# Designs tried in a protein design chat: VH-VL binders against Gonadal protein gdl (gdl). Part 1

All scores and structures are predictions.

Target 1, 194 residues: Gonadal protein gdl (gdl), of Drosophila melanogaster (Fruit fly) (p22468)
Amino acid sequence: MADIPATSEGSANTSEAVVEYQQPTPEFLQRKIYFLVDQLRTYHSELPENLQTRISYDLLTELANCVLNDGIFVIVKALMELQHETERHLIKIRMQAENEYEIEVAEWRSKIKDPEELRHILGLMKIKHTKKLHESDTKIIEILDQKVNDQQSTLQKAGVPGFYVTENPKEIKIQMFLLDFILRLSRLKYEPGK
Unless a header shows other numbers, all headers, positions and changes below count from the first letter of the chain; Kabat numbers aren't used for antibody chains.
F, E and O stand for the ipSAE by ESMFold2-Fast, ESMFold2 and OpenDDE, each averaged over both directions (binder to target, target to binder). V2 = 0.75 x the mean of E and O + 0.25 x the DockQ between their complexes.
[cut] marks letters that were taken out.
The coordinates of atoms that the task and the answers printed are left out; those that the model quotes come from them. Centres of patches stay.

## First folded at step 8 (VH-VL)

Design ax4 (from ax1 with heavy chain S32Y Y35G; framework fv_axatilimab)
Fold by ESMFold2-Fast, scan of step 8:
Structure ax4 (fold): chain C 194 residues (1-194), chain A 126 residues (1-126), chain B 107 residues (1-107)
Amino acid sequence: as target 1 above (194 residues)
Amino acid sequence: EVTLKESGPALVKPTQTLTLTCTFSGFSLSTYGMGVSWIRQPPGKALEWLARIDWDDDKYYNPSLKNRLTISKDTSKNQVVLTMTNMDPVDTATYYCARSPSYWLELAKYYGFDYWGQGTMVTVSS
Amino acid sequence: DIQMTQSPSSLSASVGDRVTITCLASQSVSSYLAWYQQKPGKAPKLLIYDASNRATGVPSRFSGSGSGTDYTLTISSLQPEDFATYYCQQYSSWPLTFGGGTKVEIK
């Protein structure tokens, strides 16, 4: 049950949020952002050197400011769940194709008595199966590319720094690490006393 | 079906260069998030990660061995090649290539290995 | 580098036993931890990733748990095909590191 709200500006846009719910103190938010920046710098230090040079400290500071709004964690987790469901569906389809291939091979083994003829037929079946998997892989790539495009667009509209639609593999890699940083932060509890 | 298979010499002499080839099928190293690593295991010892090459041709090396390692790919042949210089008897090990896909929102799989080759034993002795 | 320490180094068990293997990291790995099964003469096989997620096709008797520096692999009811060496691996920090392994032998 994923919900994809359109967020052009920060925070909840409801009359109740404006009237009834108090915002955290400026001192609390300052301490929290310092904590988030410190965590992001730790994650950055754990990267290979070639990736460290491609993710600037300015970008990390912008990201920390962005995730002060817990709604960003909700959006990222919702996108992750949708991605997980898509991947589960694709795995099921591929497993069915493998299953059908094994059944066909077993049927030929029971039908053909001559070892040489059986070897030839099984060779043809393997070629056929390989072609079927190639066609399936092409479709999987198309689905995944479209999914990435949609998610890049969603994160850009949500105002997450570093996100925009791109087909450049190196830029996609940076976005993947930024997503990982957001997910790592979402698993932490900020304790003001510590 | 995803398969990987290592090939190379079974015996190398000290100071020689080792070249190993990983030939794979059932996936493309052009797919975003896809990578192939080399991992080794000396007899009776733990696994040691050596090198990784990504879909975008980025290359990563274990810092302890970086001056000795080169990784490259040939996308048209579905092959990844590892070269290791100045072999020593301590480098005697089974060498594996392994696949590690990462998904747009599941980078946790970036360095985990979901499919492995059978391994190729390399003995370094005079 | 993050050092991964597995305990015990080996254990003897019978079919039907509950087996628990521990992996300790020298610093927090934020649940970026995988478990592998390796049978003699064979390549390792991925069992668990992200500390608790079972890989495709892995039986439900295998489970992973833990956080921070302490992780556990549990086999709830050991089967004959489960006699193997098990390895943990962290991917929180560069370079990737593996534990020393735990050999599960028949009693």
Scores: ipSAE 0.463, ipTM 0.723, lowest interface PAE 2.2, mean pLDDT 84

Design ax5 (from ax1 with heavy chain D54Y; framework fv_axatilimab)
Fold by ESMFold2-Fast, scan of step 8:
Structure ax5 (fold): chain C 194 residues (1-194), chain A 126 residues (1-126), chain B 107 residues (1-107)
Amino acid sequence: as target 1 above (194 residues)
Amino acid sequence: EVTLKESGPALVKPTQTLTLTCTFSGFSLSTSGMYVSWIRQPPGKALEWLARIYWDDDKYYNPSLKNRLTISKDTSKNQVVLTMTNMDPVDTATYYCARSPSYWLELAKYYGFDYWGQGTMVTVSS
Amino acid sequence: DIQMTQSPSSLSASVGDRVTITCLASQSVSSYLAWYQQKPGKAPKLLIYDASNRATGVPSRFSGSGSGTDYTLTISSLQPEDFATYYCQQYSSWPLTFGGGTKVEIK
């Protein structure tokens, strides 16, 4: 039937009953929170004992509530991508430095015939190489520290539990595991049924 | 519960290619901060690290063996595969796969290899 | 590559003894150093990471110390289950490298 009057008894109720609402129900959210908390407790059980005592079950429950907002997953993924790029850069720098060192060693071995002179020169090169790696690592760490501070601030402002600005390595390690938990949750699909 | 198990041939002839599979459970290699490595140990000798694969498919190989090694993963099957070409009797060893969690903040900081497979013995002989 | 040198290669000890194993790196590894225990026919087990942190479930008699290039693993009072081979491993630079191992044998 193509013609439908502006008002119709019964059929309007049937059509309206088919309309899906955009907002999830409180019942759906409660079941989803229980699912997320269960997953987080599994992740928590995989941590070293030292870290398990530093991450409370109350914090896990707060995290589950926080990630009901899918926007949190977008923020975390973006921040992790930046960390990933920085780590890849560090790997490439170290690989390049090691390769250059080996080439230099080979050149000195071909140039110096006296074993004592060669030993002395290779020793000096090793010291120089070690210093070069340390300087490079120091610069990368400085950049990472600045980015970490910005990321901690971003997550704290977004209301993500457990995030705050800190330079304490132990606290940063905990925050990294919390980020990993959030990423793992972002890959799960919750579909209520039975 | 985290488990890893190696599988592959027990005997390989010189010049052949070795393929080893690591099947794991209790974690995902699509999770950030996770590495899976292959490590070998010749009879009565020390451990030697061979290769690793990161959750994002980033690969690194021991430079002494790089031209012979290929590492890959199948995240859906929870498997990491190592291929080693041109096998020689000196490659006779027990081959292990092991996982290591890592911190995003720097590549050098991780817990070491916290879980290992049982190892699979590979003998290279005619 | 970073060379890891362990000493001694082997030692004999009695239950209750204090055992110390040394690991020397060819360059600073900045405490990115792990220790493993390996029993005959078994895979290695992580004992210590970041030079001095005990892994989950590892008894308090195991302790790690050191910095820079010089590291030690100490077993304060050796138990029967501690007779094994111990390995150090650096993760400061790629490729990852292991020490040659120290076999702790019953006296």
Scores: ipSAE 0.011, ipTM 0.463, lowest interface PAE 9.5, mean pLDDT 81

Design ax6 (from ax1 with heavy chain Y35S, light chain V29I; framework fv_axatilimab)
Fold by ESMFold2-Fast, scan of step 8:
Structure ax6 (fold): chain C 194 residues (1-194), chain A 126 residues (1-126), chain B 107 residues (1-107)
Amino acid sequence: as target 1 above (194 residues)
Amino acid sequence: EVTLKESGPALVKPTQTLTLTCTFSGFSLSTSGMSVSWIRQPPGKALEWLARIDWDDDKYYNPSLKNRLTISKDTSKNQVVLTMTNMDPVDTATYYCARSPSYWLELAKYYGFDYWGQGTMVTVSS
Amino acid sequence: DIQMTQSPSSLSASVGDRVTITCLASQSISSYLAWYQQKPGKAPKLLIYDASNRATGVPSRFSGSGSGTDYTLTISSLQPEDFATYYCQQYSSWPLTFGGGTKVEIK
């Protein structure tokens, strides 16, 4: 039970009073932790045995405590948006290369009258274009892989248990499943019962 | 361009071991989040997932076929190999290999099979 | 294992019809569901992933919806090339499981 006395009139004071009255009780937080741990244990049970043995129940409990802070969901979703923006940008670059290739092909078809000469030129163009797309795709993958390290660092600094910078592919896999657990939890609504 | 192609025997006798090879291009199975699975479909029936191998060499098998399946990869050859022991006429099916990418912030598991091989029909004679 | 029950098992429709196919999971799959189209003699083609996202190159007449245990694939105006068998697949829990398929046939 907390009453906030009015110290001065104004919208800012009213807004602060509302925020203060919205603070969760220890009983509410305890029930929410039990709910989150129960959900995480359900997700854990859906994993293959080899992954179940690598994700401890202690880690799930630590993760549940961490995501009581809604800021963690905000951070993860912001990282997703940044990754989607980057992926959209890279896709547009690739599409532009495709469009430029189609334009060049059309120009050659209109200029070259000899069928044999045209066939030869278009064959060379296709080889060149295929190599260019392959190089572009390789660079895109490298950029996306590089971002994994940055995001591991961001999540570690945010205090998310189980996250740390690593190049070990098996450890990266565990972190990917933990991220999936966080995203699944972010879609749930916890309603306080009686 | 991503392509996958299955190869192996068209005819197998009961009790023999089946070996299928998936050869792919346009991606690397060393790329984080990348995986290749084997899926089969008996004539006129539904699809059945068999096995998966991930970029980190983790292997997963359908529990219904436990101890009959082995999956392996040769990253340098861009190949994934499935071995299935003790073949039976009920194992007659078209066998597919298919790619599934997983992304760090999007789906910790693969989001479905985005590219498939053409399939190879395997008949087990009685 | 998660059981995927697909309905109907078959349906007859005419070009221009609105077709709805349902997929019911035996437990929540958190929208980790894909839909595939398979034409006779061909490999399946990915249509929808994460319950509602269209794969690259898939026409806008295909849409997916649903959450929890109940999912639907809708074809808003059936075209001649859409006569095929459709499969749902969950990737929420191991092992991966597919629905039994829905054959969309010419009326």
Scores: ipSAE 0.579, ipTM 0.793, lowest interface PAE 1.6, mean pLDDT 85

Design ax7 (from ax1 with heavy chain S37G; framework fv_axatilimab)
Fold by ESMFold2-Fast, scan of step 8:
Structure ax7 (fold): chain C 194 residues (1-194), chain A 126 residues (1-126), chain B 107 residues (1-107)
Amino acid sequence: as target 1 above (194 residues)
Amino acid sequence: EVTLKESGPALVKPTQTLTLTCTFSGFSLSTSGMYVGWIRQPPGKALEWLARIDWDDDKYYNPSLKNRLTISKDTSKNQVVLTMTNMDPVDTATYYCARSPSYWLELAKYYGFDYWGQGTMVTVSS
Amino acid sequence: DIQMTQSPSSLSASVGDRVTITCLASQSVSSYLAWYQQKPGKAPKLLIYDASNRATGVPSRFSGSGSGTDYTLTISSLQPEDFATYYCQQYSSWPLTFGGGTKVEIK
């Protein structure tokens, strides 16, 4: 039997909450942050040496603190889904242009009976198609680059450390690895008491 | 579409330096997330990764061979060059170059080698 | 370095058979694993990446599964063109490492 009964004390500011609406305890958050930092250090150790030197342990700690907010995982997954949709849409548009070219070529072959006239027309069609594909490919790259900028901005506004709008190739590489770390962490469930 | 082709000498003497060129088309190594690597395969043996050069000019080498390997790129010519010093008969293998894309937010990591060259056989003998 | 062990080293199967090939990593590769098909005298071809995602143009009879250290490539109904050696590769940790290969012999 207990000789020293514990007295639960509540502040005037302690909110009343339903059983499904509980704030995590400071002890829970402390253990979770150590778990996240340990996972991130494991991922970091798997990188080539030059990338290990570019990603500091301070940055990993900041990242772990950031992803204590599960909303960050939701944002990253949503951005990944939007990226997939955009890329599939652009590929489909390019494939449609190729198919329309083949149809047009087939129609001219059926309509023009003079071999010399047909050869001239098909030559012009090929030149037009090649030019159109080059212009389309350039536009697709521009759209994808803009999407990356938008996503960098979104992650920066969400407070994700290491993210900001940049076109520097080496900085984009670091952001790609940080994004991979976030995605890896999003697939794990923290097990309390470990 | 996407093609890669290796070129270099078919025969190398021991202690000599091997230089291999990978010429590619259908993609650019200036594209963010794009990588080109070199892999070799001795006759009847497993594949062994040698080196990789990234779109941002970062270079990576197999640690067991690092002191012998140099990789470089010329994006204007769509070429990647691998140099391997102090060749030995055990280095006899088919040498491949291969492309590996990575995409921001889609893969956010190494994709695997999605397109390979045909390979070039290099025999090291006296 | 992460060591990749494939089993079996070779197998014989008939057209229409279900074939499974396993790949064991000496430590977790977090599903950062690819499968390649290599036909005699040819370069390898990517089949599966990220353990379970089929590469573009790869027939649906090819599937990958697994996590951690244990991965499987399955061919649900073997076709004559599937005669080949299959390799797994991890890209979780540097340096990149390949399995020893599994030779699938038809007939």
Scores: ipSAE 0.451, ipTM 0.705, lowest interface PAE 2.1, mean pLDDT 83

Design be2 (from be1 with heavy chain S52D S56D; framework fv_bermekimab)
Fold by ESMFold2-Fast, scan of step 8:
Structure be2 (fold): chain C 194 residues (1-194), chain A 125 residues (1-125), chain B 107 residues (1-107)
Amino acid sequence: as target 1 above (194 residues)
Amino acid sequence: QVQLVESGGGVVQPGRSLRLSCTASGFTFSSYYVHWVRQAPGKGLEWVARIDWDGDDKYYAESVKGRFTISRDNSKNILFLQMDSLRLEDTAVYYCARSPSYWLELAKYYGFDYWGQGTLVTFSS
Amino acid sequence: DIQMTQSPSSVSASVGDRVTITCRASQSVSSYLAWYQQKPGKAPKLLIYDASNRATGVPSRFSGSGSGSDFTLTISSLQPEDFATYYCQQYSSWPLTFGGGTKVEHK
C-alpha cells in the first residue's frame, strides 16, 4: 500500500526533462521520405509479378508521404487489433462446435455396445458435424469479408492512398499488401543521417 | 475432419515434367489459401508456392519460378503443382498445407494448421 | 530472402528434461514466426504461431518467446512423444523461409 519510489544514489542524469517539441526540418522530412520510399520499393520487389505491375511507384510515393503522419500508423494498428479480436471470437465459436461434437461422440461410444451399430451412428454424426462446420466456415468468411469492407471505408476516410470500398478480389488483394507495407513501416525507426 | 491428400509423386528423369495433386476434404476449400512446401531427404523444409482462394494470386520461391505452376480447381477441391524442367535439386517430399489468407496478417492466427501426408518426387540417375 | 538460422542442429535429452531451441532471423521478422514439430515419416504439425501463441491442442509444456530477430522454443518437461525434429518459420516476408531444424533425440 505505501508508495515506494525507486531512488537512485547520486546520479542526477537519471532524471530527464521533457524535450521541447520541434517542428521537423524540410531536410529531415526529405530524408525520411527517401528512406520510406526505399523501404517500400524493397517490399514491392517481393510482390508477385502480376501485383508489381498493378502497384505503381507513384502509389508507393503517395503512401510514403501519407505515413509521414504517424497518426496513420495508429489507425492501422487499431484496425488490426479489432480484426484480431474478431478472429479470436470466431476461433472460439469453431472450437466450441468441435468440443460439442467430441462430447456427443464420447456419449455414443459409452452407450452403444454393438460395434456395427456404433459404426453406423458415428458415421451419421460425422456427416452432421461436417455439414455444421461447413455452414460455420461460410459464416466466418462472410464476417471476415464485412470486416475488410469496414477497414476499406475507414482507411479511405483517413486519406490513405489506394483504399476504397470494393468487392473486386484483385483490388482487395492490392489493398491487403498495402496494409502489410504500412504495418512493416510502422515497425521501423528512421535514423536521421547516414 | 480436415484432410489434405497429396498424389502424383514418383521417380522421374531430369528435364521431364510431373504434376502433383492435393485433394482437400472436411472444410470449405474455396475459402482458403493453399501452399506447397517441400523437404529434401534428410533436409529441412522449403516453401515452394502459394495460391489464393480463387486462383488469381500466386507466389513462387525463386528456385522454382518459371518452371513450376500452381493452380486449383475449387469445383473438385483439388490443388495442383505442375513441375516442368525438373532438376535433381527438386528431389523432395512435397506437402500441401492450408492457411486462411484474406490478409497476410490473417495467416499468422492459423499458421499452416493442416498439412497433407506428402508425396515423394525423386530421380533415377 | 530472410535467412533463418536454427540451433542446435541436434540435442540429446531424457524424459523430464527442459529443452531450449533457438532461431535467429537475418533481419527483423517482428513476431511473425511459427514453430512446427515433425516426427519421422510424418508431416509437420503447427505448435506455435505469432512467436508465442500455442496452436489448438498443443500441450502447455511448449512455449515460444522472442521478437525481432531472436526466438526461442522451450519444452519445459520433455515427454516420450516429444522426440522429434522442430522447425521455425518466418512469415514476415515472401518467400516464406524455415530454419534448418533441430532434432531432439534420446540420450
Scores: ipSAE 0.013, ipTM 0.470, lowest interface PAE 7.8, mean pLDDT 81

Design be8 (from be1 with heavy chain S52W W53D; framework fv_bermekimab)
Fold by ESMFold2-Fast, scan of step 8:
Structure be8 (fold): chain C 194 residues (1-194), chain A 125 residues (1-125), chain B 107 residues (1-107)
Amino acid sequence: as target 1 above (194 residues)
Amino acid sequence: QVQLVESGGGVVQPGRSLRLSCTASGFTFSSYYVHWVRQAPGKGLEWVARIWDDGSDKYYAESVKGRFTISRDNSKNILFLQMDSLRLEDTAVYYCARSPSYWLELAKYYGFDYWGQGTLVTFSS
Amino acid sequence: DIQMTQSPSSVSASVGDRVTITCRASQSVSSYLAWYQQKPGKAPKLLIYDASNRATGVPSRFSGSGSGSDFTLTISSLQPEDFATYYCQQYSSWPLTFGGGTKVEHK
């Protein structure tokens, strides 16, 4: 994880990453907040209409003020990276189960010469594999739900507006879009004196 | 505004190769999983392939596995589909579409929210 | 693979009609289901995601319901622009699979 997010953009502008130490002035912070709110309003306009009504402009303003502290970007990036790694790991577990199944099927095809006996054995193996995947999927969902709970707790303790522990799918959905907003803001460059 | 634009379709001969491209704009391309979905003329939709946001993982439909290769260039915001050993049954309009980067978790919340306009792959004979 | 079965394959309707389209999954997909609208010669457009949530810009006459294996898309009062083909899609398991489509035609 980088301590400070890269200031380089993927834009057509030939931006170079640069880090300068300066004490922010009230004027600088006010202009930066305006810039961040403008970006967040653009992101808000891309949301489904039912979510637009549930995410207020007041919340966006609070969020803009919160991310003036670059440490928030570090926390969000770390949490998103951990979630991504967790999902990657779980997908690999599924892939491993599928590969093991195919290897086992190939072994039975090699060993059983009677077509009817082979069909019966492969049928039983398919049932066993389906049951195994179903059990695995249930555990994966439980792990992901726990991960969401942990992320909500971490962000709430960090004082990020809009984050709190909830099991309500609609509220979790809103929080996921807010995470995406923060992540998108972390990739933007804002120059002093703008 | 979010935009996906496919290109590279055309008329090919069976057994030949073709490379499709999808250029993304108006969003952070590197934050999204992207997919290819095809539709044979007059038929329904068939999912073809996906690639993770960082390019590190790929998944293919069985019908194209071993013949098609999905890739992406996050510096240029372009998604590719390299199609080798083309068959008549690959005749279709090919669409690119996006989904959230944390697929399993965000799958609770939305499907393919933006699609390109498609590019036609067909065969002469 | 999870098989998605849509019914009916086609329906003839008039402006103002209530149209109901059903989608059945061969296995539970929880709420990981989307509905798309496709007009001839155009790309699909997302209507509903997570079984019941309306996508941006989609009129309130469109609604989705269901969970697990049985899902319904309802158009409460059909408008002229709604004559199209509708697809359900599960995103619970790989590979992603679509229903066969339901064509909503003029009477």
Scores: ipSAE 0.011, ipTM 0.460, lowest interface PAE 9.5, mean pLDDT 81

Design gi2 (from gi1 with heavy chain N52D S56D; framework fv_gimsilumab)
Fold by ESMFold2-Fast, scan of step 8:
Structure gi2 (fold): chain C 194 residues (1-194), chain A 125 residues (1-125), chain B 107 residues (1-107)
Amino acid sequence: as target 1 above (194 residues)
Amino acid sequence: EVQLVESGGGLVQPGGSLRLSCAASGFTFSSYYMHWLRQVPGKGPVWVSRIDWDGDDTYYADSVRGRFTISRDNANNTLFLQMNSLRADDTALYFCARSPSYWLELAKYYGFDYWGQGTPVTVSS
Amino acid sequence: EIVLTQSPVTLSVSPGERVTLSCRASQSVSSYLAWYQQKLGQGPRLLIYDASNRATDIPARFSGSGSETEFTLTISSLQSEDFAVYYCQQYSSWPLTFGQGTKLEIK
């Protein structure tokens, strides 16, 4: 799986938190919301027509207001990093099973001299390997489903509109699009001059 | 071993129809997003369509929307592409491919880890 | 749509050489970029994903680097089996798009 990409950089890095804090002006917040809503409407227009109806403009406006809090981007990125780490571990487990299978095949090819006997043994090993991979894949899906539930709960508690615990595949798909919208917004640098 | 085997390609007249199939084996087919891509010799691949795990959600490239329909049969581990109103510029080698799109479809697509060999489609009179 | 421009178009090289391939995006794709190898008569093979992560069973001589709009694929010591066409692909935005390819051929 891909790592969470870094935000685009166009100016000097100021990753250190500024000790001095000043509240944003109403004008600044209004312009930023307009910018965010315009971006979200563009993302919405790229959706399949059937899904555009399921994501209302009111939801997009609520989402824009929610992400004015930079903490939401931090939460989403952290969840995505944990998801990516989990997926990488699961992929590594599957890769090791494939590699072990290839090693066993090579061992049998070196030990068995009779072509007919070798073919029979390799056939049985392939069946065994296929069963093992199916069982592994089922367990991986269970782990990922649990992670989805954990992420839904975390985002709901953080007050992100459109997120709640659900097993409904269509609702999960909508939430996946909303997460992508948030991630895309997190990669944008809002210039105060707009 | 993951295998994807395309079939159904051939020669067809402009305005005609063709149905492509992709037989999947060696993995839990119903757990993966599946795609169709096409390629003209000497050029890079072009993404055509994708379908989610359950077949409920589909997405298409602008050039084929309304003419092509992607579908899947999870019981038989088969992916389909129904192509209608074929044009000369649909001529290409068609590939099926999988992506490990776990639950974050757009944000986590890192590419296509397995592809088939391709099935040729020629639209000509 | 995001356009990916690969350079060079064709590169004539000898086995053992270090090879560097470039991919430029028309807008930022962050690190959502993959590299593929395609040999004649075969489908593409995934080499690198997320700009720098090596895919399953890909030899260590293949490495990727870059972010935003500038990406590089490096083959540290070219083997005879590496003569192929190489493509970059972005998955930052729909539609998913590929570069036009760089062909590695024997000198």
Scores: ipSAE 0.005, ipTM 0.461, lowest interface PAE 10.1, mean pLDDT 81

Design gi8 (from gi2 with heavy chain S31Y; framework fv_gimsilumab)
Fold by ESMFold2-Fast, scan of step 8:
Structure gi8 (fold): chain C 194 residues (1-194), chain A 125 residues (1-125), chain B 107 residues (1-107)
Amino acid sequence: as target 1 above (194 residues)
Amino acid sequence: EVQLVESGGGLVQPGGSLRLSCAASGFTFSYYYMHWLRQVPGKGPVWVSRIDWDGDDTYYADSVRGRFTISRDNANNTLFLQMNSLRADDTALYFCARSPSYWLELAKYYGFDYWGQGTPVTVSS
Amino acid sequence: EIVLTQSPVTLSVSPGERVTLSCRASQSVSSYLAWYQQKLGQGPRLLIYDASNRATDIPARFSGSGSETEFTLTISSLQSEDFAVYYCQQYSSWPLTFGQGTKLEIK
């Protein structure tokens, strides 16, 4: 079966006072999916060779079909906003701990005149601070791992191809690229005749 | 505190090589995407290269692809940039910087929250 | 690659003035735009991310607005420590790109 050209005809059915909702034609949807698949194949060509072999063109076609439903972009955007808020909140907590430590160091340097006493106190503070950052980083990783699992589950339940709960780093990396592809597609406007 | 300290810059002849290092401390280095950027005095920064959290994926600006290699040593919290076939237009102050590397943020690097102080590279005869 | 154009190139101002800096993108970057401040001898400092969100420990006088291709950084009451070069940066697509900068200098 021959491929449909990307060119489509626009609707002429608008009232003078009100724009009427027009359901997409099968021809329009078919041309749009060809456009989306072409974009995804371009993204695929930019991947390292080892990842190109792990993301099939069949998966890209399924993904293009999935994102014809605008609801998928809404779900992905909501997950990105939650991810963004969580990450920035965690970074802010860590930065606050760093700033508090620097202030305490400065105060001790100004307060203690005996060099040996100051060296001892700053050494203990450095050890406590390092331990606090390590504990904070461990908790941050735990929170992010749980959020990744929740996001994988959400995308799987939404029917997004290629998403499922996994702790395998190679599989997570593939899902990250698929998510990037969806986000890039969400920023594009389909132009009939492109 | 988060610290990024670059080293390895210097004066080199055209066609020569340099290896830059960036020593990271105060954060879990293996969890972050790391970047190299460069800046000519009086101009804006130019992104050069990035490496993901585990070192499996690298990406380069067109102007340096095939000549520069980014790598990392997570055991020693160090980022590297191997620069080969250097040209006069590679002359710049080179910065390392971090960005989040969480799985859903690949397309949304939200900027560089920490930068080093930079190491100067001059390519001249 | 996405080109970011900043205006003006240089702006001479006095402390206490309200300052507005512009950044225009050659194509839509949605809201994936950051602003940086850079002082002589230092690396850039993140001020604003996602077009309008203030970074940690950044004073309330700094604010960002805009979307798609037109973005603005505003300093509501310029302080002496604000004289610096300001850069916008997009992270909507690879490669990541910066504007050419706007220099704030004393009148």
Scores: ipSAE 0.005, ipTM 0.453, lowest interface PAE 10.1, mean pLDDT 81

